# Designs tried in a protein design chat: VHH binders against PRELI domain-containing protein 2 (PRELID2). Part 23

Target 1, 189 residues: PRELI domain-containing protein 2 (PRELID2), of Homo sapiens (Human) (q8n945)
Amino acid sequence: MGVSVDVHQVYKYPFEQVVASFLRKYPNPMDKNVISVKIMEEKRDESTGVIYRKRIAICQNVVPEILRKSLSTLVILCWKKVSILKVPNIQLEEESWLNPRERNMAIRSHCLTWTQYASMKEESVFRESMENPNWTEFIQRGRISITGVGFLNCVLETFASTFLRQGAQKGIRIMEMLLKEQCGAPLAE
Key: E = the ipSAE of ESMFold2; O = the ipSAE of OpenDDE; V2 = 0.75 times the mean of E and O plus 0.25 times the DockQ between their complexes.

## First folded at step 11 (VHH; framework vhh_ozoralizumab_d1)

Design GA18E (from G2A with Y114E; at its last look DockQ between E and O 0.86; V2 from the best seeds 0.00; counts 0 for: unsure alone 64.6 < 65)
Fold by ESMFold2, look of step 11:
Structure GA18E (fold): chain B 189 residues (1-189), chain A 128 residues (1-128)
Amino acid sequence: as target 1 above (189 residues)
Amino acid sequence: EVQLVESGGGLVQPGGSLRLSCAASGFTFSSYNMYWVRQAPGKGLEWVSEISYSGSSTKYPDSVKGRFTISRDNAKNTLYLQMNSLRPEDTAVYYCARETPEYWFALLEGSEPEFDYRGQGTLVTVSS
């Protein structure tokens, strides 16, 4: 089974500005956990104008630090049992489909690390707001499923839902900072 | 846990009216664009109405435009569909759904739009 977290945010900036900020999002001084980002593949479909990009991000593994600070005995026992969670870095694969003509961008990411024990996947969309063409809506669904720890899977999945939500909130704060830096104060409604 | 509970369906004669309701819980209702979708017997899901998160923008396909009105009450976490001038082809199970990334990935793949509905729906039967 698994857990999911859903996020919706309205950025009061045009789609093109939001996408430009997203492309600068990593590496970013506000998120030092992202060590490097490397473009692995990029293709443009000339008939539709859709730009596909695959990137690999290398991030610091902060899971051991988070689990070490937990007061839950079940969480600590799970961490001690799964030594592969102690690797120094995590690899994330991101695929994106930018459609400039329709003014939307679909992004899918998943963790390449720990695939024998866990699945961590995230799907996101930026698109022109239905309420204001100068605004951008962001929707995101993150999913995590842990399969290698027996009955403790649900304990870790519950803890991970908090982690996913906090990560999404941090991503939104970074985006708001970048948009303000690049474009000034948010546009009024 | 996200919940969407539809109600208000029933039997109605052609030309009649019904008002559907959808009670939402487990998420911040006022943040999400919402849909009504329907599934006729033996058919796939069909989009029949869309409303923006604040309620300021609505959209309808030509098949229901002028007859159906979507609305929302964000203080009550409730979505509505007023259906007027009902026709036999409107017979279906009606679901409310929220917008999620899966909708957009379905469009990217060229498949039917995917909707995040959670309830059992409410049956609307239009028959003489």
Scores: ipSAE 0.526, ipTM 0.795, lowest interface PAE 2.0, mean pLDDT 82
Fold by OpenDDE, look of step 11:
Structure GA18E (fold): chain B 189 residues (1-189), chain A 128 residues (1-128)
Amino acid sequence: as target 1 above (189 residues)
Amino acid sequence: EVQLVESGGGLVQPGGSLRLSCAASGFTFSSYNMYWVRQAPGKGLEWVSEISYSGSSTKYPDSVKGRFTISRDNAKNTLYLQMNSLRPEDTAVYYCARETPEYWFALLEGSEPEFDYRGQGTLVTVSS
């Protein structure tokens, strides 16, 4: 069973400014759950101009303790050990492909920590808006799939959905604040 | 759940016209760019039109430019495709599709565009 959350946002700022803000988005005091972000790899394709970047983010595990304990019990009953949900921190891997020529950036993120019991994936794109070349559109799809938790699947699914949605909204708020601070008021039509 | 339902397809003679409709539900229609894509027999998926979320901007490939017109009614959650001067090579199943990140990833990878959110399609046959 999987939960999917779709997000669409328009930033009334040029693509370059939006990307710059995104790249320095974390760590941020507005989101203390993100402990650290490290660039693991960066490559530029000379022919296309595309910049590939791989980052690892360390985040606090926000799964409620009650759910973690309950899941552990259920998994034990199913002859499996769910120790992975008890970790204090989770790791997220982010890959991005920035195309400055075409003024778009694709981002793929996934959780490295919960791969045995759950899959969390996000795909997102920043691109120049069709409405205004000085605006940037952001689209995102987040997906969480939980396996092997039996009757708690529904509860975890609900939690996952809320988590994805809230996370996305928080991210947007952070971006908006950063853009405002760095670039001033949004551009009018 | 995202749902897209195409209608308006049929048999038409060369030079004829058709108007396709797509009823959208399960998402905020006015927030997303929409597409028409088509698949001819034995061919891959082809992009044929794009419209911005507000409807103020449209894009077409050269193959249909000047003949096809994409439009939308956000109040009715409906997407339209007016097809004029139809040609036999326009014969295909036409799909309404919503923008998703997958489309852009396909472009980056140099693969054919993919649209996860599309309907079952409507068949357009242009024949004498």
Scores: ipSAE 0.747, ipTM 0.880, lowest interface PAE 0.7, mean pLDDT 89
ESMFold2 (binder alone), look of step 11: mean pLDDT 78; pTM 0.786

Design GA18T (from G2A with Y114T; at its last look DockQ between E and O 0.84; V2 from the best seeds 0.70)
Fold by ESMFold2, look of step 11:
Structure GA18T (fold): chain B 189 residues (1-189), chain A 128 residues (1-128)
Amino acid sequence: as target 1 above (189 residues)
Amino acid sequence: EVQLVESGGGLVQPGGSLRLSCAASGFTFSSYNMYWVRQAPGKGLEWVSEISYSGSSTKYPDSVKGRFTISRDNAKNTLYLQMNSLRPEDTAVYYCARETPEYWFALLEGSEPTFDYRGQGTLVTVSS
């Protein structure tokens, strides 16, 4: 069982600028949920120029607060029954493959926390846009599966998909802010 | 729920034409780059066209370039493939697909191309 969330965004900035902003995205003052990001591994393939990185991010766990404020009785019951959701921090593992020659970047991430109850995985790509080589397209697919609460799994998966989409929108806003601050107005053509 | 429903296939003589349609629902169609892919009997999936989210840019492999034209109508949530000068080797089930990260990860891993198709496809048969 699971829910998939798909996102596509066009940044009207060149690939190199978008990637530079993405790599600086955390920590960001507008996203206080990200506490720290640490690089665990970095390798460069000299034959292709592809740069691999593995990072671990530590994020503030806001899920209990969101669930506690819900008006839905079913969501409140999930909050009370899933004690692992009450941990203070969440760990995420991120792997990325940056290809400067082909002007694309592939990113995989998954949650290291709650693995007994939930799986959260994301795959993302930045690529030079088909419509304009000075623009960058971002595509993302997130998958969430929850198994630890019986008949409430579907309710939590539906709630989590809404949260994931809202988080993606926030991430896009942060990226646009960083790009505008660093690079000026977006390119129109 | 994302749905892609193909139609417009059929039997046609060599040199003939067909226009395929793909009705999209369950997502913001105008936000995504789209593909047509095909699967010939006993073969794997083959990419045959790509169109950007606004429809302003298209891409074709050499095998169909000049004969096939991809287009989209974002107001109707519909993707099209105009196929002209059809050949027996164009015989296949045709699917429309949405661009997703899995395609790019397949390329990174050196594996077979991966496409996000959702429908049963539409059969195109080209024979005398």
Scores: ipSAE 0.544, ipTM 0.806, lowest interface PAE 1.9, mean pLDDT 81
Fold by OpenDDE, look of step 11:
Structure GA18T (fold): chain B 189 residues (1-189), chain A 128 residues (1-128)
Amino acid sequence: as target 1 above (189 residues)
Amino acid sequence: EVQLVESGGGLVQPGGSLRLSCAASGFTFSSYNMYWVRQAPGKGLEWVSEISYSGSSTKYPDSVKGRFTISRDNAKNTLYLQMNSLRPEDTAVYYCARETPEYWFALLEGSEPTFDYRGQGTLVTVSS
């Protein structure tokens, strides 16, 4: 069973400012669930100018304890799977491709934890707006697929959907705050 | 669920005109850039037109520039493609598509975009 969440946001700030804020987004007091972010790899393609970056984020496991316990009782036959759900932290891998020449950035994220039970993937893009070259559009598609939990699939799906949506909104709020603090009021049309 | 339903296709003679429509549902239509793409027999998907979320900006490839006009009515959740001066090489199934991150990743990877959010298409045949 899969859940998909789409997000669209317009930042009325130039692409470079938006990207700068994004790269400094975490850690942030507004999102205490993100414990740490580490750059694992960074390289630049000299021909295209594209900057590739791989980061690992450590996040607090926010799956409710009641759900974890319920899963443990139902998945008696696979204790290994249940133990994985009880981890204190989850790991997210993020890959980004920043093209400063074309003023766009593609981001792909996926969860490295719970891969046996769930697949969480996000694809997002920052790009110069067609409406205004000094604006930046953000589009994102998050997907979570949950398998192997039987009748609890619907509950977990609901949780996953809420989680994705709230996470996206929180991210946008953080971005808006950072941009305002760093760059001032947004640009008018 | 995102739904896109194209209509308006048909048989037309060279030099003729058609107007395609696309009814959108399942998402905030006014928040997304929209596309028309087409697929001719035995060929891949070709980008035909793009319009910004507000409708204030449009883009066309050289192959259709000056002949095709993309527009939208956000109040009606409808996308349009006015096709004038049609040519036999315009023969294709035309699809309405919503912008997705997949499009940009395809560009990055040098692959052909699939346009995950697109309709079933409407056939346009230009023939004498």
Scores: ipSAE 0.771, ipTM 0.893, lowest interface PAE 0.6, mean pLDDT 90
ESMFold2 (binder alone), look of step 11: mean pLDDT 78; pTM 0.777

Design GE12M (from GA21E with L108M; at its last look DockQ between E and O 0.93; V2 from the best seeds 0.76)
Fold by OpenDDE, look of step 11:
Structure GE12M (fold): chain B 189 residues (1-189), chain A 128 residues (1-128)
Amino acid sequence: as target 1 above (189 residues)
Amino acid sequence: EVQLVESGGGLVQPGGSLRLSCAASGFTFSSYNMYWVRQAPGKGLEWVSEISYSGSSTKYPDSVKGRFTISRDNAKNTLYLQMNSLRPEDTAVYYCARETPEYWFALMEGSEPYFDERGQGTLVTVSS
């Protein structure tokens, strides 16, 4: 079973400013769960101008201990010993394709740590707004799929949904603050 | 769950007009750009119209520009497509679709337009 969360946000700032803020978003004291972010790869396509970037983020595991223990017990009963949920930190991989010519950026993120028992994936896009060329729209779809947890599926799904939603909202808040600090007040229509 | 239900399709003669409707539910309709797409028999999916979340901006391909008009009523969660001066080549199943990240990924990859969130479609047949 999978949970999906969709997000739409309009930043009333030019695309370039929004992207710049996004790229330096973490680490941030506003989100202490993100411990570190490292660029693993960066490439530029000379023909298209597209900039590819791969980053790894280290985040604190925020799965409640009670759920981790309960899940482990259930998994042991149904499957083999699962220790992956007990890890202190999780790793997220982010790939981005920035097209400065077209003024859009696509982002794919997935969790590397939980691949055996769960899949967490996010797809996001920054693009120039149709409403105003000096605005940037952000759309995101987050998905979490949990496998093999039996009767706890509902609880975990609820947790996953909340987690995705809260994470998205926190991210938006951070972005808004960064943009305000760096670029001033949003642009009016 | 996102639901999109198209209606208004039918048989029309060349030069005729139709108005399609799409009822949207399961998401904040007013927050998303919306699309009309169509698929003719034996052909791939074709984008035919786009409208911004507020309805203030629209886009059309050259194939339908000047003939088709996309509009929306956010209070009613409804998307519309007014089709005038219909041609036989406009014969297709028409779908209402919401903007998704997948659409942009497909675009950036140089693939055909991808709309995973669309309705069952409504058939428009233009024939003498």
Scores: ipSAE 0.789, ipTM 0.904, lowest interface PAE 0.6, mean pLDDT 90
Fold by ESMFold2, look of step 11:
Structure GE12M (fold): chain B 189 residues (1-189), chain A 128 residues (1-128)
Amino acid sequence: as target 1 above (189 residues)
Amino acid sequence: EVQLVESGGGLVQPGGSLRLSCAASGFTFSSYNMYWVRQAPGKGLEWVSEISYSGSSTKYPDSVKGRFTISRDNAKNTLYLQMNSLRPEDTAVYYCARETPEYWFALMEGSEPYFDERGQGTLVTVSS
């Protein structure tokens, strides 16, 4: 079936600041993995104020490097035997819905690369915190399902759980860095 | 694997009280907002209560406000619903649920609220 990783983070910054920092994640001069981003569609619903955007991002494929650096011999053998993982770039589709009036934002993304062999999807929400209107709660679910690689499916899915978790943690660290740089110390009430 | 197990349901007379429990495992319980939802036979899910990850903030719809109290014990990974002054219209299967992105996407799409991570439920029947 697949693996999923769930994350919950509280950013002690208002929703508007968190969204502004999120939008600066792409492109980030310190993130060399993002090659290009193309806006495919952007709509504003005048009745609700909701802003919808669809983008395609092309990113450098770091999966072979991550697999090569694994401590597991099985993961290293998997990397050497699966040539489809060696494509130079990964293509991602991202959709977002920003609701400034209700102070929430929903983001859905999925990988367009490797679709014959794998499904990678990510769903994220930023919302005003129930505990403090000057804080923002972030929830995220990443899912990876791998098929069509035979007996190596279980090895890759085990690695995928680690990959999803580490990617989510890195994203949170980048967000906290951007928030501190742009907005100063968190609002700890 | 996320597991949520509800208990404490039963038959009670109008005006009576019940306390529901939900045992949580497979995730860091203290990090997530939690819900109680209910479903009468043949009807959709109805939100009954929400509690923040630390337990410091709670929300209720008017239909149960003042009668129901949500609480949590993060040391025991347990969610509670104290139900007082029960009415026949409170008859339903009660589920505990964890907040997930899918709930928000359902709201965004205008569809019925979606609680993809909930337990099997506990039946509460309020009748004379």
Scores: ipSAE 0.615, ipTM 0.832, lowest interface PAE 1.4, mean pLDDT 82
ESMFold2 (binder alone), look of step 11: mean pLDDT 78; pTM 0.784

Design GE18E (from GA21E with Y114E; at its last look DockQ between E and O 0.90; V2 from the best seeds 0.00; counts 0 for: unsure alone 64.3 < 65)
Fold by ESMFold2, look of step 11:
Structure GE18E (fold): chain B 189 residues (1-189), chain A 128 residues (1-128)
Amino acid sequence: as target 1 above (189 residues)
Amino acid sequence: EVQLVESGGGLVQPGGSLRLSCAASGFTFSSYNMYWVRQAPGKGLEWVSEISYSGSSTKYPDSVKGRFTISRDNAKNTLYLQMNSLRPEDTAVYYCARETPEYWFALLEGSEPEFDERGQGTLVTVSS
């Protein structure tokens, strides 16, 4: 059960610059849906140098608006029938492990909202590129499974996969803008 | 749906050669770093090669360096492993695997990566 969405990107900037830009990414004017981000926990493993951080993000819930504007009759019916989607805000938990020595960063996030009916999880990695140590590779996988809506589960999962992909594309555009603004043009091959 | 299908395994004598192939579908093959991994009888998974998304960079552990060559054809969505100078200890099921976030989380936990996105494998037996 569920839907998986995979994303890959190469940022032609060194790992340290990409991570610095990622850590400043939110809140960001280009993503007005992120209302606030709060650091809940931060730890450093002295033996490995790995920095762990947990953040809570509060986002505006745009799902009812997107469903309401759908041209699909079945999606509109889902919007009207699934009242639990109408909460004002969505909470996301993000955990990250930054390894400066190995030049990688792993990020895991999941939705704290709607957990009775849905599992929404995202895993991402930034790491030094095998092809150029001055470049950073990004891979991401989003997973959504919906169990509490009966016969509408597959409709909502299909819609959610589109939403995940669009969100990932928006995140990439924000990253490229921040990198260009703070670090200049991408490094050549 | 991601699919990886290995082929080219078989029985070969020590010192012989085999070429493994992996047909990939269900994802943009040219965007991902790829691996060959193997599992000898009664043992865990061992990484035996890695190739970057364009094919311009490769890595090998000392156990196979100089004997194995990984390559890819992004136009055909195919990954290859040329295995030369085969030894009995190379006997294993060989798997083609895609880099995933789960690989990196296993490393953070201190576990050996399980290479969750791999094919069914192809058996290579090196014996007289």
Scores: ipSAE 0.615, ipTM 0.834, lowest interface PAE 1.5, mean pLDDT 82
Fold by OpenDDE, look of step 11:
Structure GE18E (fold): chain B 189 residues (1-189), chain A 128 residues (1-128)
Amino acid sequence: as target 1 above (189 residues)
Amino acid sequence: EVQLVESGGGLVQPGGSLRLSCAASGFTFSSYNMYWVRQAPGKGLEWVSEISYSGSSTKYPDSVKGRFTISRDNAKNTLYLQMNSLRPEDTAVYYCARETPEYWFALLEGSEPEFDERGQGTLVTVSS
């Protein structure tokens, strides 16, 4: 079963400021689960001006221990599945395409650690707002699909949903804080 | 669950007019930019209009600019498309769509914009 969470946010800050804050978002004391972020690749297309960036984030595994143990009991037949859920850290890969000319940025993130048993994917877009050129719109869709846990699927789905929602909200709060600290009060209409 | 229901399509003569409607539910309508897209027989999906979440700003491709007008009523969760001066080449199934990241990725990948969340569409046929 899959869980999907959609987010729409308007930052009342220019696109460049929002992007700058996003790129510096982690590590952050407000989200201690993000241990490290490393740029693996960066390329610029000279014709389009698009900047491609690949980053790897190391995050703490926040799956509750109780759930992990329960899964271990049920998935006795596949100890590999249990082992994957018990990892201390998870790795997320993020790809971004920044178009400074058009003032938009697309982001795709996915979990590298749980590829066999769970799929976590997020797609996001920052763009100049149609409402105000000095504002930035953010849209995001997060998806988590959990495979093979039987009666615990519902519990895991609930957890996944909560996790996605909370993560999204936390991310927005962090962004707003950073923008305020770095750029001051948001721009009025 | 996001639901979009298009209506208002039909048969019209060249030069005629139609008004399409889209009833939206399952999400905060007023928070999202909305689109009209169309698909002609044997062709890919084509973007035909965009409107901001407040309705204050609109965009059109050159193919329909000056003829089509997108609008919305956020209180009614309804999107509209006024189509004037219709042409045979406007014949297509018209879909209402919410803005999603998938749209942007389609553009990045060099494919035609595809919207994951759209209704069943409404058929517009322009013929003499």
Scores: ipSAE 0.741, ipTM 0.870, lowest interface PAE 0.6, mean pLDDT 89
ESMFold2 (binder alone), look of step 11: mean pLDDT 78; pTM 0.775

Design GE18T (from GA21E with Y114T; at its last look DockQ between E and O 0.95; V2 from the best seeds 0.00; counts 0 for: unsure alone 64.9 < 65)
Fold by OpenDDE, look of step 12:
Structure GE18T (fold): chain B 189 residues (1-189), chain A 128 residues (1-128)
Amino acid sequence: as target 1 above (189 residues)
Amino acid sequence: EVQLVESGGGLVQPGGSLRLSCAASGFTFSSYNMYWVRQAPGKGLEWVSEISYSGSSTKYPDSVKGRFTISRDNAKNTLYLQMNSLRPEDTAVYYCARETPEYWFALLEGSEPTFDERGQGTLVTVSS
């Protein structure tokens, strides 16, 4: 059974500014785990104006370190036996569809690493806020399913939930910082 | 676990009124935009109303605009739909739904959203 985490955030900044900050979000010193981001594909639909972008992110594998801190000796020993999980880096693929005319952007991400043991997917949307046209709403659903580790699946799912939640919160903090630095104080109602 | 429970459906005559309620639990209700959707017999899901997380903004399709009013009480984790001037074509099962990325991806793909995070629905029948 998979773990799902939902996030909702309101940025009190115009859509264009939020998108710009998002696209420049990584790499940055606030998240050293993101080593590199490479654009693999970009195309624009001339009829709709939608901009499609595919990116690959290389991230440091922090799972072993986290597990060492939080899990029993037995779990750690079991982890050590799975050599494939000891990779230094993981890869994430991100696809985005930016509609500047409608002022929304959809994002789909998934992990390319360890697909035989787990699936990690995220769907996100930036859109103009209904509350204020100068604000941007962000909604995200992250899912992790662990299937390949047997009796450790439950433990890893718990970890996965925390990981997703913390990751989402960290991302929001980074965005808020970038927006503040680039655009100044948020817009009032 | 996200739970949505609709209530208030029933049989009404054309021109009548009905008020639906949706009790929400399992998530921070006040943080999410909410929807009412409906499914008539033999038809797909139709969006009938949207309300912002604070309740300050609402949207309606032309089919129900001026007749339906969506509202919410965030303190009670409850969503409402006031339906006035009901018509036979309003006959459907009505669902409350939380906003998810699915909606936007469906739009992108040119498909109808399924609103998979909705309750069991409440039946509204408008008939003479």
Scores: ipSAE 0.803, ipTM 0.910, lowest interface PAE 0.6, mean pLDDT 91
Fold by ESMFold2, look of step 11:
Structure GE18T (fold): chain B 189 residues (1-189), chain A 128 residues (1-128)
Amino acid sequence: as target 1 above (189 residues)
Amino acid sequence: EVQLVESGGGLVQPGGSLRLSCAASGFTFSSYNMYWVRQAPGKGLEWVSEISYSGSSTKYPDSVKGRFTISRDNAKNTLYLQMNSLRPEDTAVYYCARETPEYWFALLEGSEPTFDERGQGTLVTVSS
């Protein structure tokens, strides 16, 4: 099953503030690879209070840039053989379920680009911390499987894992910046 | 690769005690909330205990509260379950599990979580 990356982070801010910052995360000056984010659908379940949203993000394709910066001849040769990865933009679909009553939010995203050759999926959760109700825990699992390229799949999946880790780290930095700007220093009680 | 290995199960008489261990590897153990779950013969998975990433917060269902104690040693990457006052109804395979997004998506969808990151389990049998 391809390559996966797991992330855990504790934001020392209340759930409501973390969610507010998440909803403003894109577009953001700190993430120049995200060109636009649009809300396509929003529904509220009256019985549970759960808010569903679907968003589409359009991102710059940075794969060719990262491969060109590689010092490895093997990486450069792999990049030259996979021309379909050179499209200018990548589309990501994001679905979210916000439960304000239980103070959790689940987010599922996947890539709409390259679907004939790759599966890129990400699942994330924000929830009230068990250690402090004024803190929020974030867990994330990203997965990439590359098919239809044959014997190069292992090499390309290794580079895909780097993209997942870098994306998660950038997302955390953006969240921390937004939280500090909007809410001040992290809370410790 | 995440790996969870349970041990310490066995045959115990009613009223006895047993300590389960779970060795964790392949991830930063001290960053994750952890669970013990169990499966009695012919039954579904039952949540038994939960402990926060630092060990400062624990939770138990009424069926085991006061009898079971979850703990962790983050320096040794090990999760524990101390089981006291055991009853025949506690007979089950016991698994340790790491919190993952799957748990929350199952709850959101109104289904029972499968605890997709758990070990092979250790059998506890309580005979009267």
Scores: ipSAE 0.651, ipTM 0.855, lowest interface PAE 1.2, mean pLDDT 82
ESMFold2 (binder alone), look of step 11: mean pLDDT 77; pTM 0.774
OpenDDE, look of step 11: ipSAE 0.798; ipTM 0.909
ESMFold2, look of step 12: ipSAE 0.633; ipTM 0.842
ESMFold2 (binder alone), look of step 12: mean pLDDT 78; pTM 0.778

